VHH binders against D-aminoacyl-tRNA deacylase (GEK1). Designs and how they scored, part 1

Scores and structures below are computed, not measured.

Target 1, 317 residues: D-aminoacyl-tRNA deacylase (GEK1), of Arabidopsis thaliana (Mouse-ear cress) (q9zpq3)
Amino acid sequence: MVTLIVATTADPASINPAAALLAMPGWTAGPILPPDIKSFSNKQTRVIQHDRSIVKEDDLDLRWEEATGEVVDEVIFLSRHTAVSNRPALTVHPIGVLHLKDGESPPQGGKPGWAALPSTRIGPWFRLLKKMAEAHGLVPEFEITLEATHHGPITNKPTMFLEIGSTEEYWKRQDAAQVMALLMWEGLGLGGSEEVGKWKSETGKRKVLLGIGGGHYAPRHMDIALKDDIWVGHLLSGYSLPMEDPTQTKTTPGENYIGGNWRQSIKAAFEATKASFPGGEILAHLDHKSFKGWQKKAITEFLAEESINVGKPNDFT
Below, numbering starts at 1 at the first letter of every chain, in headers, positions and changes, except where a header shows other numbers; Kabat numbers aren't used for antibody chains.
F, E and O stand for the ipSAE by ESMFold2-Fast, ESMFold2 and OpenDDE, each averaged over both directions (binder to target, target to binder). V2 = 0.75 x the mean of E and O + 0.25 x the DockQ between their complexes.
[cut] marks letters that were taken out.
The coordinates of atoms that the task and the answers printed are left out; those that the model quotes come from them. Centres of patches stay.

## First folded at step 1 (VHH)

Design a01 (framework vhh_surovatamig_d1)
Fold by ESMFold2-Fast, scan of step 1:
Structure a01 (fold): chain B 317 residues (1-317), chain A 124 residues (1-124)
Amino acid sequence: as target 1 above (317 residues)
Amino acid sequence: EVQLVESGGGLVQPGGSLRLSCAASGFTFSDYYMSWVRQAPGKGLEWVATISSSGSTIDYVDSVKGRFTISRDNAKKSLYLQMNSLRAEDTAVYYCARDLGYYDSSGYYEFDYRGQGTLVTVSS
């Protein structure tokens, strides 16, 4: 089973961390992924070097399995982050497109209503990234943050994105690229240390965060993710939870059905999270500040109906 | 190269109307959600309106509902904002923005590109 790292030469925030990682010891040339994608091998890690946008490169995991016969365990994408704030940031996030309706074009890949299996490494690597960025003098200049579930590509194995943002100046920062390379080097145990964030069948109940509500940077879920031994699944921002106000919908008087695809989004995110963390204790955490009373009530009732356990911050221990 | 060019701003009296236009180039316009965002003097960026790629889904910030109308012409690669019953509080630089379809719970969208803006001043 291999960990597939996906980089592209079209993006300095992608190729520079990959180049820094490949400059470390133990790499050899790997097979060509058809038609012409270069790869490099080190132990059970494979780096592929694409030359185009990666957010629309669907099924790279299955394509690798078909071309090589190797089983892919997980996919890690290296990418730039953009934000209107122009704020420098190093980010980690799961992927999926739960905010779009059927037939809408997803600008950055994926498929409406779909959520990837989230990487088991998201929580552990977010904590490790924060420590490494601090140790290498990137904080407070770079904000170290999670992002809510968004964009593609479509994958079939546990997936995460590692990003450098938010402008061309920051995408090219070599010190940020080095920290991302160190994160992957240490996290994957390539230097001989223990891997970080690998899900194992060990004794004890392990708590997995399913984030519900809040902004794109998941600020209140991030506080929980900073706790030791907490694992992170999908994080659903408010934009992935469209809820139609029952007082303003075209409905029969006296009925209180809440339209929108929020139920489908929660269920898809929960099922994908559960599939990545077999045996895990999944707790949904609601960012109460982002919801009106009627929304909180509806979400809580739906979670109970679906047998999804709710946790308050203090329940994550 | 992605480019968004706004036009149609100007000085208008309270109760008046303006129509803003945005010309898009360098990308497949019909594939993207598009938004109008504004920044009032001394204030942060505020999302105003969004329209889906096909034009079938439209959303507005509460303060402009019933007064502003967002529309698009995919053949002309153009986005529009018809502003009626303008108020002093609508005074701002208005930006055309390419929308990723993502927004926070406050209605602020994630944009990967915005234009240079066009100034709208509502005063007597």
Scores: ipSAE 0.011, ipTM 0.294, lowest interface PAE 9.7, mean pLDDT 86

Design a02 (framework vhh_gocatamig_d2)
Fold by ESMFold2-Fast, scan of step 1:
Structure a02 (fold): chain B 317 residues (1-317), chain A 122 residues (1-122)
Amino acid sequence: as target 1 above (317 residues)
Amino acid sequence: EVQLVESGGGLVQPGGSLTLSCAASGFTFSDYALAWYRQAPGKKRELVAGISSGGSTVYMDSVKGRFTISRDNAKNSVYLQMNSLRAEDTAVYYCAADYGSEDWYLNSYDYWGQGTLVTVSS
């Protein structure tokens, strides 16, 4: 059972953290993943390096299993982050393309209506990243933040993205690359410490955050994710919850029917989160600030219909 | 069209009483939490009192025992009964409505009224 770390030479925010990690002790050259993807091995961790888009190289987990016979437990991607604010950031996020309808082209990989299995490490590693960034003098220059579920590539195992943003100046920052390498080194126990963020199904009653609504950086969900012992599944921003105003859309036959694929998005995110956290207590947290009253009402009624438990911030203790 | 319309503001003597009313339209009133906020000159907007869809209430410390918030779902209205008024109660009072939220965060409300001025002075 192995953790697959994916880097691309096309992106300094990807290859530099990978290079920093590979400069640490215990790495040996691994097999070539056909046709030409080189790999490196350390204990149960495998680093692979390709030269294509990080978000469009699909099924690397299955391709690794096919080529090597090793079972992949999880996939961690190293990537740049871009933002219109151009603010420096270190980010952690789950992946999926719930914001697109069937038939729409996914410009950043994945497929419409799909949510990857979220990595169990997202919450624990977000907290660890914040602590490490603070200890290494990156805060307040770098904002340490979660991102809502977005983009590809298509994966079949629990997945997370680790990113450095938001401009070319920051993608090349070696101190940021070192902190990301240290996060992976300590988080995976490569130096002999205990791994961080492993889910044990027998432990069962740990609280798992399913975020509903809010902006791309999940500001109100992030406050919950900073609490000790909280695990994080999918985080659905408002753009993944398209809801058609029933007063403006009269073509539907239902009395208070609200069009859009928001129900499908919630259900897909919930099922993927549930699959990654067997025995976990999944609580949906709704970011009320991002919704109109009719949207909040519809969402809470749908959550009740689907038997998805709702939690306020104080319930995550 | 969604509206919150405040009334009942005006000039009152110190120690006097006023009742503010907020009439709501355009949404299912009984599903909403309602609150009164106020903003005095040179101060930030602050929560005075709130009432949930279920009828539970909250009050700021300086008005406890003097102010009472209530609602009438049949009339789509929320009220603030203000007794023993003081000069420091002078402010613009705002009615606010929020679906399902009882967190009383300033930035969580779906709808706000335009405000009604209360002046406590002779």
Scores: ipSAE 0.000, ipTM 0.178, lowest interface PAE 13.9, mean pLDDT 86

Design a03 (framework vhh_8pnl_2)
Fold by ESMFold2-Fast, scan of step 1:
Structure a03 (fold): chain B 317 residues (1-317), chain A 122 residues (1-122)
Amino acid sequence: as target 1 above (317 residues)
Amino acid sequence: QGQLVESGGGLVQPGGSLRLSCADAGFTFSSYAMAWYRQAPGKERELVARITSGGSTNYADFVKGRFTISRDNAKSTLYLQMNSLKPEDTAMYYCAAEYYDFWSGYSTFDYWGQGTRVTVSA
């Protein structure tokens, strides 16, 4: 089974970390994927070098399996991060398009209502990234943060994005690229160390965070993700939880019905998280500060109906 | 507690000045683009001014040259200096912490304040 790392020459925040990783020992030229996608091999890791935008390159995992006969275990994408804040950041996030309804066209890949299987490495690698960025002098200039579940491409195996942001100046930072390469090198055990973030049946204290609500950078969920031995699944920001105020809708009252696709979003995120962490204890953490009383009540009732356990911060140990 | 709290609103005569403040309570203020919005009775909420984490500013045409947005990241505080106030500036003023992803094309207001009232009348 292999880990696919996907980079594109079109994005300096993608190709520079890939180039730094490929400059480390043990790489050999791999098979060419039709029509001419280069690949490189090191142990059970494969780096794919695209020349196009990767957020719309669906099913790269299945395409690799079809072309090579190798089974893909996970996919890691290297990408730029953009934000209106223009702040420098190194980020880790799961992918999915839960903020769009059926029939809407996703501008950055995926499909409406879909959540990828989240990479098991997200929590462990977020902690490792923070430590490495501090050790290499990137903090406090670069914020080291999680991002809520967003965009594509469509994948079929556990997936995560590693990003450098937020502007062209920061996408080109070689020190940031080196830290991302070091994260992958150590995280995948390419230098002979133990891999970080592999989910195994022998894993002790198997609590998995499912984040409900809050902003895009998941500040309250991030505090939990910084705890040792905590694993991270999907993180649903407020934009993925549209809840229609029942007092403001013109719908015939079912007096307590709350419209919007928030139930579907929670269920999709939960099922995908559960599938990535077989045997794991999935605890939903609700960012109470981002919700009104009626929203909190509706969400907690729905979580109970779906048998999704709710955890307070102190329950994550 | 993660919330924005506005202050500095009040009653002022046309041509007067007010300084609004918005204090962070429980998030990383320096990470966010910050904005001031306003809403007059019976009207939609509209953007007044925005400031990025790096200090770049954008203003609505109706306040350009009269209002100045600024931030103090060390104090986790956002300001709006309002000069040459007009009766048309009468509204509830809200501060917001914004996220916008150019890749996905979606945006959210991660945090909103409760608002502070500005009344401009003789």
Scores: ipSAE 0.005, ipTM 0.328, lowest interface PAE 9.9, mean pLDDT 85

Design a04 (framework vhh_3k1k_2)
Fold by ESMFold2-Fast, scan of step 1:
Structure a04 (fold): chain B 317 residues (1-317), chain A 123 residues (1-123)
Amino acid sequence: as target 1 above (317 residues)
Amino acid sequence: QVQLVESGGALVQPGGSLRLSCAASGFTFDDYAMRWYRQAPGKEREWVAGISGSGGSTSYEDSVKGRFTISRDDARNTVYLQMNSLKPEDTAVYYCARDYYDILTGYDEFDYWGQGTQVTVSS
């Protein structure tokens, strides 16, 4: 029953938040996961440190379970964020590779058509991160944002990424590292307070956001995620919803067929979200600005066919 | 299927100008960041320029800043590289690449590349 936090020494935006967290009280050295992954323990939290790519070390949750006999409840990855804008940012996102078909190469880990179980903490911790960053003077210098579902590594338990961006200068910022450490410290209740963002099956009706469409930073879905008591599952950017224009494709033999893996992407994201939020009320929110009329019609019809409920912003209350 | 087709490569004299085009198909073009790379014979492929899916952000390798401009036309699913003040050192095959995500990530791993277009700068 442990929370596994993964850091890599290859990335200052990863190792520095981990080091700041480990400087807080209550940590003891744990076992070494083969071949050379160091670990540290505090209550039900485990920090592991490797030296490789954060997005390509698959199955660390299962590897931890095999080596220790402990059951992993969730995985939190610490990573850098990069953007050509060079804008500083603190980000939270679910992972998966839904824009590729079988046989296509996933350059940043994962596998085509796969979505990890999304961490239940994404929505609650995004809101907490925004408050902490504001309290510690990082705003407006750092943009606090969600990212749509993307990249690996392959995991088997609810997963989220916490990132510092966007350049080498910002990856090394100690004030950002400290805020990420405080987020984990408070969010996991390591100081004795109640954990933030734990899903409890016996809690009453709860709204879970499944985002469909929009850009990488999920701007219109993020407005919903900022509402209190809203939980966040997968967020599918337009790049994860490839839809072939039926006017440029021969309609015979399928007169109403719209090609592309968009149906499989929606279904995979929905099923993974449902698995992370047992008993939750999952509502799909469409970013209307990202879709042409024929795309919106096709997506809405598919959601109805799959019994996936659609929510407008006001339905998330 | 994803397809990228570069065009516009030519022989030009030093100080000349050239515009390269990359026509994209098989995906939602405006959801992806696009990049230009170049490769001289016997050398490794070098990043040149990038543009975000929104077109609001651009990035350039230091040696081409102020001389090259990347732009996109989402209505025509095309990305362009305007090259001014060309130098012999700019001689290479130029490649268009689709970034793995809709923003420029800095990872330099791409899922799709074009066939390339030859630019030669020589007197």
Scores: ipSAE 0.005, ipTM 0.262, lowest interface PAE 9.9, mean pLDDT 85

Design a05 (framework vhh_7yz9_2)
Fold by ESMFold2-Fast, scan of step 1:
Structure a05 (fold): chain B 317 residues (1-317), chain A 124 residues (1-124)
Amino acid sequence: as target 1 above (317 residues)
Amino acid sequence: QWQLVESGGGLVQAGGSLRLSCTASGFTFSSYDMGWYRQTAGNEREWVAFITSGGSTTYADSVKGRFTISRDNAKNTVYLQMNSLKPEDTAVYYCAAGTTVEDYWGSTYAFDIWGQGTPVTVSS
């Protein structure tokens, strides 16, 4: 079982953390992924260096397995983050395209209605990243944050993105790249320490956060993710939960129906989260500040119908 | 193949007006948030105005009260009406399509699809 780290030379926020990681001890040249994608090996970790946008490179995990015969355990993507706020940030997020309708073209890969298996490392590595960024003097200049589930590529194994944002100046920051490399080095145990964020059958505390509602940076879900021993699955921002106001509906004759694909989004995110955390206790946390009364009622009723347990912040222990 | 094609740029005197258009093809325009950005040589691209799929608008402080963003879903087109133009508005203007996201600093826009840009030069 290998951890596949995906970088691209087209993105300084991707290639610089990869280069910093590869400058650490123990790397050797690895198999070539057809047609000409270079790889590097260190213990059970594989780094591949693509030369184009990675968000549309579907099934890299399966392509690696076909080319090498090695089983992929997880995929970690290194990427830039862009936000119109221009605020510098180091981010961790799961991927999926729950905000697009069927038939729409996904500009950053994936497919409408799909959510990847979220990496088990998201919560533990978010906490580790915050500690490392503070230790290396990046805080408060860089915001250390989660992002809600968004974009591709399509993967078949637990997946997460590690990003440096949010402008060209910050994508090129070598101190940020070094911190991301240290996160991967320590997190994967490449220096001989115990790996961080591995989901095991013997894992004692098994609360898994499924975030529902809130903004892209999941601020209220992030407060829960900062707690020790909490695991993080998918995080559904408000843009992935379109709910049509029933009082504004002209075309619903006699039915009390709330339109939009919010039910499909919740179900897809829940099933993917469940698949990544076998035996885990998945608790849905609603960002109550982002919902009106009728929305909260509809969501909680749907969660009950689907047997998805709801947790308040104090339930995450 | 999704495309954004900008038009309406050109030369204009200070105090004048221009209307930029951006026509989309290859995706469901009505489902996307649209924005206008501008860029001067040697500087990063800066946000100008946004309009959500629902029609809500936001503007950068530098253009608020002078610029108006609007959309026509039947024509797959987003517009930027620029009034009271100033020399500092000189830039290449880019149309963008994407999804509205929220961050620590409020609602913002993440744009994945970009046009080729249309230059605007404001004299004197």
Scores: ipSAE 0.007, ipTM 0.239, lowest interface PAE 9.0, mean pLDDT 85

Design a06 (framework vhh_7zox_3)
Fold by ESMFold2-Fast, scan of step 1:
Structure a06 (fold): chain B 317 residues (1-317), chain A 124 residues (1-124)
Amino acid sequence: as target 1 above (317 residues)
Amino acid sequence: DVQLVESGGGLVQPGGSLRLSCVASGFTFSSYAMGWVRQAPGKGLEWVSDIYSGGSTGYADSVKGRFAISRDNAKNTLYLQMNRLKPEDTAVYYCAKDSTYTDEYGWTSYFDYAGQGTQVTVSS
């Protein structure tokens, strides 16, 4: 069982954290994954480096398994984050393409209607990243935030992205790269400590956040994710939950029917989250400020039909 | 009970200017990022600009250099100064709470709306 860390030389926010991690002790050169992907090995961790788009190089987990015979447990991607506000940020997020309809071409990788298995480490590593960034003097310059589920690449194992943003100046910040490397080093137990965020059958507090609604940076879901012992699955922003106004009787079938792909998005995110957290107690948290009354009613009714439990912030303990 | 009340729209000729206002109530205004989104006739929502609690700003490429977002936390009011207006700027403009532009992968935040927005029409 190995953890794959994926970096691309095309992105300083990707290759610089990878280089910082590889400068730590215990690394040896590994096999070249066809056609030309270099690898490095340390305990049960494998760093692979390619030179292409990070969001379009699909199935690296299966390709690693085929080439090496090693079973992949999870995938961690290192990437840049861009915002027109130019705000520096360090981010963690799950991936998926739930805002596109079947048959549409995804511009940033993935497949319409698909959600990857979310990494079990997202919640625990988000909390650890915040502590490390504070300890190393990156706060308040860098905002430490979650992002809602978005983009590819296609993966088959639990996946997360670790990002440095938001401009070329910040993508090249060596202190940010070092903090990301320390997060991976401590989080994966490479220095001999216990791994952080590994899902185990004996895990005592097992509440898993499924975020529904809100903005891209999931501010109200993030408040829950900051609580100790909370695990994080998919986070669906409003752009993944298109809901058509039911008062348009000519275009919307029936009085209570609400069109749009919002049901499909919730179901896909829930099933992927459930698969990553066997035995976990999944609670859907609705960002109450994101929805009109008719939307909240429809979502709550759908969650009940699908046997998805709803949690208020105080239920996450 | 969150309320956002937009005003300041109207008819203006290409090259003209307008200043939009949004009065907020029902939440701690100074603690939230605020923004503007617009919807042209028959089209989807488009993010225009945001301003964070600390004052840093972001702009869509289509309006960069022409529009300026600002806030007055003492008055719970958000502004959008629109200069050198183009016919393509014709839209209903909505004030949004927790407005945040997403990364290079092209997703924008879902926005809280209160009221009908304010209509901006740019025509000769």
Scores: ipSAE 0.011, ipTM 0.235, lowest interface PAE 9.2, mean pLDDT 85

Design a07 (framework vhh_gocatamig_d2)
Fold by ESMFold2-Fast, scan of step 1:
Structure a07 (fold): chain B 317 residues (1-317), chain A 125 residues (1-125)
Amino acid sequence: as target 1 above (317 residues)
Amino acid sequence: EVQLVESGGGLVQPGGSLTLSCAASGFTFSSYALAWYRQAPGKKRELVAGITSGGSTVYMDSVKGRFTISRDNAKNSVYLQMNSLRAEDTAVYYCATDTSYEEWGDYTPSEYDYWGQGTLVTVSS
């Protein structure tokens, strides 16, 4: 299994964790990805270092395959997190642009209506990151959190973002960079330990969280993701579920159609999650207070029509 | 069901102190960030202070050094200790779960956040 880690020199929250990881034993210089992207190799892990926007350099997995002949199995991006609250945070999230419809331009890369395959490592690595951050004295200063599915770049393999936020001061924190490097080092088994978060379609009940609703930091879904043995797929914030109030839309008389691309968002997120977790039991968890009654009813009916099972928090065990 | 219940508001003189309390129920309190917002008449609701699940804090510039946010996970409570109160601090104060902070969002609360009813603080002069 080949893991491609992507860093950019334009972002200290990206290049500093990469540099900390590369300072660990076993790295050798790899091929240049045309025209000028540097690479480094350690076992089945590849680090590439470019100088462009982390969210707009599309298809780096396919570009690696074309240049080297080596198949990429997953992509991990190192990035800054920016929040208007300026809160310090270490985050993990899947990517996709489900909040935009066809014809809209994505300001942070990706493609309208698209969801990447979510990394199988999101849930296990979120739990590991929380433990490591606590062990290394970053908590309480840094909040350790998930983020809902958002932005690009376009990828073709299971993908996750690891971020340090939320201001320039925090993007440059070397202790945070070291914890992110340690997460990758231990998570990928580079020091000889077993890898964390590899999916196997082997016997056993393995529950995969599909989050529906709630805020950007997925607070109710995060409670579930903290449980042992729970895997995490896509997390759809309310902004990815635009639903038009049927009492205020000028629809055909006699139709109770709820407009907006919310059905397409749920279906895209579900299919991408299913593809990353073959044999997994995917349970949709609704942030049950984040929706109005008519929205809750419509979403529940749609999930039933699509044969997507709904779980309450206690069902994730 | 998530509930947030504020208390401790009232009338104080400039330079005085108040402690606001927020009692939370219906969720795993220790896992959530909590925040205090305020809204003065004719103004937008603004973030006053936030506290993460781990206890890290954020303050708006005008209250930094005067206000202190804290949490007690055993009591499922968050507090705002307000010292050196000014007339400009007069507002309704709200306790909230901190879920509205998006990368490309703003400080205005989301309908997906959980909010208390608010408690009025009046600093008379």
Scores: ipSAE 0.006, ipTM 0.195, lowest interface PAE 9.9, mean pLDDT 85

